# Ledger of designs, part 4: miniprotein binders against q8wxe9r568to878

Target 1, 311 residues: q8wxe9r568to878
Amino acid sequence: EEEITVDVRDEFSGIVSKGDNQILQHHVLTRIHILSFLSGLAECRLGLNDILVKGNEIVLRQDIMPTTTTKWIKLHECRFHGCVDEDVFHNSRVILFNPLDACRFELMRFRTVFAEKTLPFTLRTATSVNGAEVEVQSWLRMSTGFSANRDPLTQVPCENVMIRYPVPSEWVKNFRRESVLGEKSLKAKVNRGASFGSTSVSGSEPVMRVTLGTAKYEHAFNSIVWRINRLPDKNSASGHPHCFFCHLELGSDREVPSRFANHVNVEFSMPTTSASKASVRSISVEDKTDVRKWVNYSAHYSYQVALGSIW

## First folded at step 3 (miniprotein)

Design Ar2
Fold by ESMFold2-Fast, scan of step 3:
Structure Ar2 (fold): chain B 311 residues (1-311), chain A 88 residues (1-88)
Amino acid sequence: as target 1 above (311 residues)
Amino acid sequence: SPEELAEKLEEIAKKLLELAEQLRELKKNGDPEIMYLALWLLFIAASVQELAKALKETGDPELREKLEELIEKIEELAKKVEEFLRES
């Protein structure tokens, strides 16, 4: 009954370079959600690893929460729910609040700097055009520079990996077949004498092959989507890349657009990890010592990998 | 009196500093949980010393009442840390 749950969710967005995936631009947004089941008057205090709080806080052992970081971080552009006493925060950096009873809500959000030098994996993409033939190849390799990848015993997976290759609108016809259930024509002419042969009129779909996961055109994204449930793969040799291959035959070289997608979109999540190194150091509820306290961390990544020109 | 409470807080802060040093000595190889606990004891000790000084300077009765509540919790923390150290 006496319980408070704190969810710390990081959202990484950015742009990385072709080839080595160097971070060219990034943004890390941290959101903290609260869900509490507390009786009576429940004035709560939350302590983060805020560099400006260091040396000015009082916490007792029953208030201390587990953490995986020794870093103190700077919080930028803090925004608070109306239940937070912002004057207290401005004067003492204490996050003092009265939670909404039995309702999950966003307590606060702030911006931070990405805590890693590299992303969990790299994606290298090569494209080639020969007349009306277009080929796209990608190689995905786990990054040894990412901290969570250094020890296999403590490794946290990248889950629900989505790699999206935007498809020019002109090429959409090559990924979908017309339904046989079409509009009925009331003015159709019957030509019973004409014979131009029995060749079926069919466009060929692109040939797609992956060494891990699945790949197909998904209209919701106007993209070819390469999906991988979990990285790294249990059965793959360390350091070997996972590959995506697509071959598309257009009707003529005039169907190849003069400009092509300049990037590939990558999205995935990493449970129990933090992109910001934001950490809950303490939770207290005034006049209550037997409160059950939970802290959950998750990081979501969404970024663009630059592509070179295919022309 | 406010002076007696401040002296008691200073004694408890000294005890917390000693416990923090013992934790650091025993797990110098960087056990994150033990180092985290040691760091928190250092912060609590510093904060208690600062509040004890404020109590001596102002004699604030509201501050005195809050510190009387805190001292009980701090003593409980010290006891738990001592038990942990005995089992280590």
Scores: ipSAE 0.000, ipTM 0.073, lowest interface PAE 24.9, mean pLDDT 74

Design Ar3
Fold by ESMFold2-Fast, scan of step 3:
Structure Ar3 (fold): chain B 311 residues (1-311), chain A 88 residues (1-88)
Amino acid sequence: as target 1 above (311 residues)
Amino acid sequence: SPEELAEKLEEIAKKLEELAEQLRELKKNGDPEIERLAIDLLWIALAVEELAKALKETGDPELREKLEELIEKIAELAKKVLEFLRES
């Protein structure tokens, strides 16, 4: 009957370098949503791992939530729902509020810095233009700096990975959907004398090959989209890269721009994780002791991998 | 034996990637010919890695032709790299 759910959602956005995916620019926005089913006048208090209260926390044992991190973080540009007593927050850093019962709402949002030095994986992309032929090659490697666990089956996954390669709309008239080519297809091509790189294909249909997932043109994004359901996979633990290959022949009457794209877009989600390391340390409900308390964490990543000009 | 060869090929691919990165950093604002050479090195690294993977999984003797082709491409790229280094 008496229940409160706190959803902590991080949104990472930024720009990384083309070679080693060093973070050049980033933002982390954290949103906290509440859904409660509480009887009567419910005065709630939420405690975060706010650096400004480190060493000064006073909470009852019944209000302590399981820890997800040992880190204490700086909260920047906090903005609150109208139900929050902002004076209490400014004086004590306690988030005091009366929730909108039976309605999921955003209690607050704030900005932080990315808690890690590296992203979960690196994406290296090479692009070349030769006349009316365009070749794009990417390889993806899981970062050892991000993951503490070497077993790919027990690591927290990157889910619904989308790698988008922007393509001029003028080229889309020559595109057809390519069949999915798995690792088995690539082994067959190697065994039968097939080659990678600058090998041309006749006609205007693109040649797309991936070692994991699927690739096709998607009009909604004006991009060729490489989709992977889950990383890491079995081969990630062996240090083997996951590869994307695309070869386009636009026809003899078309001139290819001197640059294919300025960047590649990478997007994915990680369940039960935090990019900010924001953690709910305590939840209390005034005059109530038998309240079921739930905290869920998730992180969504959306960033650009910079590409050099192809002159 | 195929597993040992695959391990050596993986090390070669890593060194080729590092060389490509060094070339790009050396001529960062730079020469489109150097960029093309870096791209060629990255392509060869990918081919070497795929060959290593295939050797670990199949041990296929038909991979001999691909290995010979790859060696020829590496030799040609090495000549181009040496030409650029001698000019600077």
Scores: ipSAE 0.000, ipTM 0.164, lowest interface PAE 19.4, mean pLDDT 72

Design Ar4
Fold by ESMFold2-Fast, scan of step 3:
Structure Ar4 (fold): chain B 311 residues (1-311), chain A 88 residues (1-88)
Amino acid sequence: as target 1 above (311 residues)
Amino acid sequence: SPEELAEKLLEIAKKLAELAEQLRELKKNGDPEILKLAMYLILIANVVDLLAKALKETGDPELREKLEELIEKIEELAKKVEEFLRES
């Protein structure tokens, strides 16, 4: 039958502080994709929670979509696919378009401000350099200040979490060494109350340990990558941090570059959520009333966390 | 109480960070041993701060017990660094 799917995808990018992950700079880019299977000419109209139409919204009952937020947002730097009548948008804020049938395409994109004060979790990282030895430790905790985390029963997961620690090109050779007999498992759990030294080991090969997920060097990113499939887990609910530990032994202290990485990259997705609070308020198809209408929301986060010492 | 212990540990973490800054500001800038000590103090301060905040939020009894064991050693470390700075 007649059907139209609207995918609203937010992309959060930014830089956060070392300890408490305060947002130092950010931007949110929203992309709206359409996939339709409609007969005939199929002139469509899309209505967003655009602050400029607040109080003046005229929507037929049949065109109303389920409300995802009470907020009205400011749309910055709107850009449209060629199928959108931009003059109509500039004059009335209506997104009027004739969709490309049976192809998923980007209808429009725009920028907004991040709707939260905090990110879903914090990552604190400390590094220690002692001669030719380098140790990196990270602690990850769910943020109580993030709105989706306030009620455990309605929490939305962070999925496919990827925390990347950039490795200088000079160190890449060290990650291809054979395992030394007697070294502990890469996936060995660390004690949550352990001091920095209690999980460390001495050796010529990189030692990596995590309390959740997996960690290894990945050439595609030139980084040590800590991967977690889903947060929060059962241990996150107790407020305990998840931990990452890495110990590297370089052949010489001269192999420690003056430009050693000053940031850690964090990336993850949240299904059924919006970082922008952009919401589809209405979808109409000219001269058609029995159209199936679907709206999906997702947010992808990609940001840098300051690495190392706190001063 | 867990909250009182957490507050004490947060104050100690701040003190360790301040001592590390004083070591760095010592006009023997470039002394590798002093810079190494400052780096260790910052690392310890970060760990103590994080664990103290976790204790304050959760009140976890096992975490409390471990931190009670560590507090004396952390205080002794801070005292030794203060003595070093006083004599330098």
Scores: ipSAE 0.000, ipTM 0.238, lowest interface PAE 15.5, mean pLDDT 76

Design Ba3
Fold by ESMFold2-Fast, scan of step 3:
Parts: sequence; C-alpha cells; structure tokens
Structure Ba3 (fold): chain B 311 residues (1-311), chain A 87 residues (1-87)
Amino acid sequence: as target 1 above (311 residues)
Amino acid sequence: SPELEKLQEAILELAKALLEIAKTLEKTGDPELAKEILRLLWALFAIQSALDKLKKNGDPEVRELLQKIDELVKMLEELAREFEKRS
C-alpha cells in the first residue's frame, strides 16, 4: 500500500554529422515524474547523482536505490513543481517535496549534457541525383557498444526506430494517395509491390527496399519512413549494416528542387536507460520505513543526421 | 521494328551486367552494390514500360521479351537477397 514510483525520462535532441555521426549539437532534457500512494501527509526526499553533493551526501542505507552508474552529473536550469521546497534545494541540493496523492505529476525538469560520446547506431546516407532520377541509400550500423552479441537478459534495445526522409511537396504526387471515397489508388498498388508484368508500371513509381523493418511514404510526416521495431536484431552481431534503398524517377528534372533536403530525422526510445546518466541515488519518506520504492528510466532520442553530398 | 531491336540489345547488356555483379558478390558484400542492383532493376522497369507501349501495336515478339525481363527481374531480386545476407 505505501508506495512511491519515480520515473526518470530523458529526451535527447541534436544534430549529428554525415558519415560517422559525430554529435555537432545536443540537448538533453530530463523530466522526473512521481506517482505515489502514501497514507497521510508524506514528506519525501529525493537524492540524485548531483555533482554538487558528490562526496558530501548523507543517505541512510534503507533509502539507497540500486544503480549501475558511478557518474555524477551537472543539473542545469532546474524547474520544480510547486510541491517542492526550492529554498531547501538551493541551500542543500535536497529535493524535498510533499507529493500529490494517487496522480502522476512532473516533480521537476532540468537540462544536462549527453553522457556518452556516441549514439547507439550510426546512419550513413548517400543521395544521388541524375536528371530526373533520385536515389537515396542509407546504411545503419550498431555502435561498438551494441555490436557484440548480447545475452537477451542484459540487452537494452532501441525500440520503435523511425528514420524519416523528408519528401519535397512536389514529389508527393508520386506516392500513394487514398481516395476520398475510401478506394485504394492505382499508385498504391504499384508502390506496395506491383506484380511484374503489369502494363501500368511506369518509371515514375518509387522503388523501395529495406533489409530490416518496413519503409513507406507516410503523409503525416511528409516523409518516407523506415521503421524498425527493435535494434540490435539477431544479425547485428555479424557487423553487417542494415540498409534502406529508394529509387524515384520524377517526370522532369525541373521537379528536382534547388534546395533538396539536407537532413534525415531519426527517432527511437530506449527503455531502462538514461541519456543524461541521471540516477536516483536515494528516496526517503519521513516517518515511514515500510515503503515500496520504484525507479524507472527511459530515454527518447530525436535528432537530425546530415545528408551526404548530392551527386 | 527498330525499337524492339534496341530493347533486345538493352536486355542483353543488362544480363551481362547482372552476371558481373553476381561474380563480385561471390567475394564480398558491398553497400554500393545495392545501388547498382537497384539501378539495373529500374532499367528493367523502364524497358517493360517501353514494351507496354509497343504491345498496343500488336508486335508478336513482345511476349518473349516480357518473359525474358521477368527472368532477369527474378535473378536481380535473388542477387539483392544474397547481398542482404552477406553485407
């Protein structure tokens, strides 16, 4: 019955270079949400791996939370819910609060720096333009920390991977459109695996191929979207890249815009991990010793990868 | 017809290119080879489109060329699958 859950959610955003995906710009926003079921007025204290208390933290053994990180981090631009005593935080770095009962709320948010030097995978993309023909190829390789064959019990996946290739508005006519009456368009049949021998197959229809996951035009994003449910997959340990290939023939080279898209958007989530290395070191509830304490971590990544040169 | 003769020559040249790609794949996979495979597949679709236009003129050899293109497409798709396994 006496229970408190702390959810630590990181949001990574940034821009990485073409080829080796070096981080050029990044921002990490950490949000901490609380959900508690505690009897009476409960005074709670939360301890993070705040660099300013390193070597000076006072924590009872019963309040220590399990963690795999030894890193201490700087917290920037801390903002708190009204239930937090901010004077206590500014004087002692202690997050002291009286939680809202039985509802999930955001206790605080802060900015940090990305704790790693590399992202979980790299995406190299090459774009070729020859007259009215446009070709896009991507090669996805797991970073060294994820390229080894891992025990399923210890493997942390990149989930719901979404790689978006922005499509100029002029090209949308070459992709699937649903009819207003709910009937499928002829273009949808061609784009989704027209059988060879169709007399209606034209050079203007896109050819898309992926070695893992699915790829199709999604109007909600105005993009071709490559979706992969989980990385690394069983073949990631072999060191072979996962590939996306697209060939599109436009009606005229005039349909190739002078300002072609210069980036690819990458999004994915990682459960049980932190992009900031923010860690809950302790949770205490005043005058209560039999409290069930849970900490969950998750990270969402959303960044731009620079495109290679246009050939 | 002159157009039909040119298409026959194009099909022959594409078949030769596919054989060279298959030979290269026996050594090692290369992501750039996938680009060549897709380019050849696209060229075959362009030839099919040209044949579709000629079919309406009642050319009796169109059926044989369509069958040959179907065989080449199948070979190209098998090569692409082999590339996916190796690279």
Scores: ipSAE 0.000, ipTM 0.146, lowest interface PAE 18.6, mean pLDDT 72

Design Ba4
Fold by ESMFold2-Fast, scan of step 3:
Structure Ba4 (fold): chain B 311 residues (1-311), chain A 87 residues (1-87)
Amino acid sequence: as target 1 above (311 residues)
Amino acid sequence: SPELEKLQEAIEELAKALEEIAKTLEKTGDPELAKEIYRLLEALFIIQAALYKLKKNGDPEVRELLQKIMELVKMLLELAREFEKRS
């Protein structure tokens, strides 16, 4: 009957370098959500691995949660829901609050630094232009420098991986090869100034190949989207890179647009992991010892990989 | 009006296509289907623009066709939003 669930969610965003995926800029935002089913007026206390209480924390044995890390972290720019007593936090670093019953809400958020030197995988991309022909190729390798990847037995997967290659607006027509009849007819009718000297028409559709997952143009993102359900897979274990290949023919009378993609967008989730190493050390509910307590961790990554200008 | 009969037939065919795509999207969540729905939305906007020009005539049949197209557009947008929530 008496229970409280604490969800710790990290959101990593940033920009990494071409090739080696060195972190050039990053931002880690941690959000803590509470969902509780507690009788009466419930006063709750949450303790994090806050470096400011290292060596001085006072926690009752019954309130200690299983450890997820030995690291102590700095909490920056803490912002709290109105149910939190901020004076208690400033004095003791304890998060004291009266939760909303049966309602999932964000208790607090704060900023931290990324706890790793590398991301879970690297994406190396090469772009080749020869006249009106454009080729894009990416190689994806799991990073052994990422702590969760070092031991296969404890490895946590990257899920719902989405790699987006922005497509210049001028190229979108090449991905809409199966045009709606009405749309095609209307475009033709309104082109009253069409030059009859333009006899060059590209009828070739883009060639896309991937060694894992799927790749297609998705209008919702104005991008070619390479989707992979889970990494690593059996080929990743052998050290084999996963590849994406795209060949686009623009036609002999066309030039590569002056604007091209400056970056590739990468997005994925890692369950049961933390990008910040934020950890719940204790949970207590005043005058209650029969409370069932759960803590869930998740990390969501969304960042840009530099592609390089070709103009 | 032979032109209105042709438009009405086209709208009926688009409605059937949208219903089938909507059912498939709800089952699979396929991004390719979402793309096809957006293509149909573009076609409906073109037809809608043509009907707006004819609406100047005050013909009740034109108003009925416009209303049907608007309902299909609304359905398409709601399905697209539902797909976004799931993906």
Scores: ipSAE 0.000, ipTM 0.074, lowest interface PAE 27.0, mean pLDDT 72

Design Ea1
Fold by ESMFold2-Fast, scan of step 3:
Structure Ea1 (fold): chain B 311 residues (1-311), chain A 82 residues (1-82)
Amino acid sequence: as target 1 above (311 residues)
Amino acid sequence: SKVRVKITVSGDPEQLEKILEALYELMKKLGVEVLITVEVKDGKVTITVVIYGDPEALRQFLDRVKELADSLGVEITVDVTE
């Protein structure tokens, strides 16, 4: 059995601006994991699209992997598993290693810059306080500037989207039980973020409405969590906004804290994509030519959207 | 160094979300890779995890899972296989 699988996983974290979601701070961490089933002494060589070897790479034709990008990237703060010969890397930029048998492990990690100018979607949030009544409204729109969104036929989805609105401790008592609000809970067409029906009575469960997915209070996050399993929505135009609406009626205006949440947390994954544009260019195993080679890419995004100072 | 752990949780499916969220954070904190399969049968939630990593990291992960279960008030049954 002769097989090696390379998983390239990107983690995007950062802070984006209120409204237009400009990237204010970001970090992209790339982790490369190996799982191999190789007989004998299996010395492996991995080549990345490292800018320092652009135009100077030397690899056997049989070791070349299918190209996922034409870009060459800078690798910052590289850290390696003990099985990697770091001297070889510093001298030649080749990642030389003897993998752990039948065990998935992290071969290396490094930091890069985000390869896009915008995130896959934007989230605009407005908060209104009037006496003891608090409203939170969000509008989610797919970004046309994100590369994976340019061609609808080849578009890659954002999966398991979580948008979390932190709830002040004083308001937790107003969530009597967790309840799921589905797409059918909004009875009016979305226009300027309009809502339908009456608001909650003081001391009753808050009114929450979403046009896609579900929303409920989840104590594990101390937040109202808006969950969407896939974006863009297959049944909606790519430019159509998706909306979240929440209305709370507190017992008195004295229960409104001097500060509400200053941010909203957004988290999701994108399969078969790379936030770093890191790409495996070559894989070789010494003295073996019939090795099955697999490379998988994925990106996970976790960031804060600023709400600004309202109070 | 490959370990398969089966965790059975008694009670309401509401416990599932808390456990999955905690396991994800624990996985990130200890640098171990975990494949999670979730199944709900009757009134019980079964979480099966397959852990990959070095023996020291695996031991630490299992110790932290025990501490996590205690903090969440959840009873777990652990079945470890190679």
Scores: ipSAE 0.000, ipTM 0.074, lowest interface PAE 24.5, mean pLDDT 73

Design Ea2
Fold by ESMFold2-Fast, scan of step 3:
Structure Ea2 (fold): chain B 311 residues (1-311), chain A 82 residues (1-82)
Amino acid sequence: as target 1 above (311 residues)
Amino acid sequence: SKVRVHITVSGDPEQLEKILEALLELMKKLGVEVFITVEVKDGKVTITVAIWGDPEALRQFLDRVKELADSLGVEITVDVTE
């Protein structure tokens, strides 16, 4: 049968404050991908909740898609694939295109403003540098104002949460390594906690402890990475913070900057959600009425949290 | 409110590892925020803790820390600043 799938993906990026994670700077980029299996030359029309057409939509009943929001949004810096008739868009805001057959491609992208005041959780981090010793501690709390924080069993989760603490490449040379398979052994020790005696005796081996998830050094990111599969956890609703603690003992104070990194990086995904509130209102295919139409939404968040010292 | 409390714990490394794990669990349970500094030198481990929370939670945290240190045979010194 005839079929068209529209994937709407939001990418949130930004910088937030160290204490209360106030959004200091942000960008939301929306990408729309099409995958279609349509016979012949198929002329398609896509309708978004574009503020410039509010109240002036002309859509056939059969082309109406279920809406994800009542909001109408401003689309900034729209860029289109060559198959889109840009003159039609500039004149009528209609996205008119002839899709590539059986090929997933990016139809368009645009920028919007983040629709929420707060992110799904806050991360407070404190660092201390004393000679060759570096300590990092983070506290993670679920935000009470975000809709995703309602019922832990029914709310849309933050998945594959990754909190990265940048570590200079030269510090890695001073980390204790057991073998080529050290990653497996390190992960097991992190879950149990390293012996305190090993911090002084084992040289530069980091002491890492987490109350949720796992933490280890990951070479791909040049960072210590705290990973949490899903938030909120069953204990998040109680208001108690999730904690990450790391103690590093380096070989020489000459190898340690006077301060740790300026920020930590936070990254996670939220399925079936939109950061932009972009919504597909209609999909039509000229001269075809028996077309199966699908729309999928997802949001990916990636931002920096400022660091500070308490000592 | 925010209160800084210096808790110095010293003793055998094995016992101090147990108290550190207990401190992290207590922090989670009582809703207090702690910043823990660890010094390991010459077979001696010293843990210094700075804590934030409401007055009742802070009092409960301190009481439980003293109880744990006593049960584990670890020496503890508590100094309250501001």
Scores: ipSAE 0.007, ipTM 0.484, lowest interface PAE 9.3, mean pLDDT 74

Design Ea3
Fold by ESMFold2-Fast, scan of step 3:
Structure Ea3 (fold): chain B 311 residues (1-311), chain A 82 residues (1-82)
Amino acid sequence: as target 1 above (311 residues)
Amino acid sequence: SKVRVRITVSGDPEQLEKILEALYELMKKLGVEVYILVEVKDGKVTIVVEIEGDPEALRQFLDRVKELADSLGVEITVDVTE
């Protein structure tokens, strides 16, 4: 059996405002990968929802792929693998190529604009510095303005959510594991199951609490990392925010830096979705019938959120 | 003017979550920035809220917080610091 798989992967990057997470800057990069198992030499054609062909596209019935969107989009700064006939693209917007045998490769990449007005969730973060005490709190709420969140029946999860709070290098000593004759634990403590109400704030050790997921210092990122496997969960459905809390006592006011980064980093993936709304409209293989055709979509988000007030 | 508000909750985690959610929404609605500290002692949860802003906006915020506290059966105290 003859087969071709097209993977459409979007990468969203940007900077969003404090509070309502308004998109201040963004980039969406779309990469299209091909993996094919086709006998002989095969000439393939890929059709996208390119605005420049709207109203004059001709697609054979056998080549039509299920649509993921009714939108037509602008493709910016297209770059192609050497197997693509770029002259055909520039003249007709058709992506004509001879795929590599049994090898997953990047056929093309291009830039688009983000198709939504809001991100899948908002993260509000407030920081407080009182003398030698530092506190960080975040509230995470699913956005009803994001299209995939409007209908519970068609809702797509945000997976492997990672929220990183950069830690100044001077504070790393408060998170270090002590190793002596006998084992000592990290000074940071996390209570995931008992809410903010289950433990008192410690005078000497960092305290971290989350209402969902886990949080710990991770040296690879020089950050406290809040990890959540999937959003939304049952509490998101009721409208309750998910919360992160961290309290740290430094040895003196002099250990509080006068300047530090005022952003937290957010990263997650959404399977079967598109940030660009790029859609494969058609796939054809010359002189072949009964080719099995697959299209997969995924979006990865990585962006910065402004921090709250510093006291 | 700067106002510090201390809210004590009777050890119910769901009431704590409802208060935190309501405070978050109220802060966004009134455009005020707030520091929140949570303490737990003797089975009771104390939420300390410190806000600064226009006296009329602060009064509206405090009135809404008192209304919320009454509806959830929690006690509240207000201290004004200058």
Scores: ipSAE 0.000, ipTM 0.141, lowest interface PAE 20.9, mean pLDDT 73

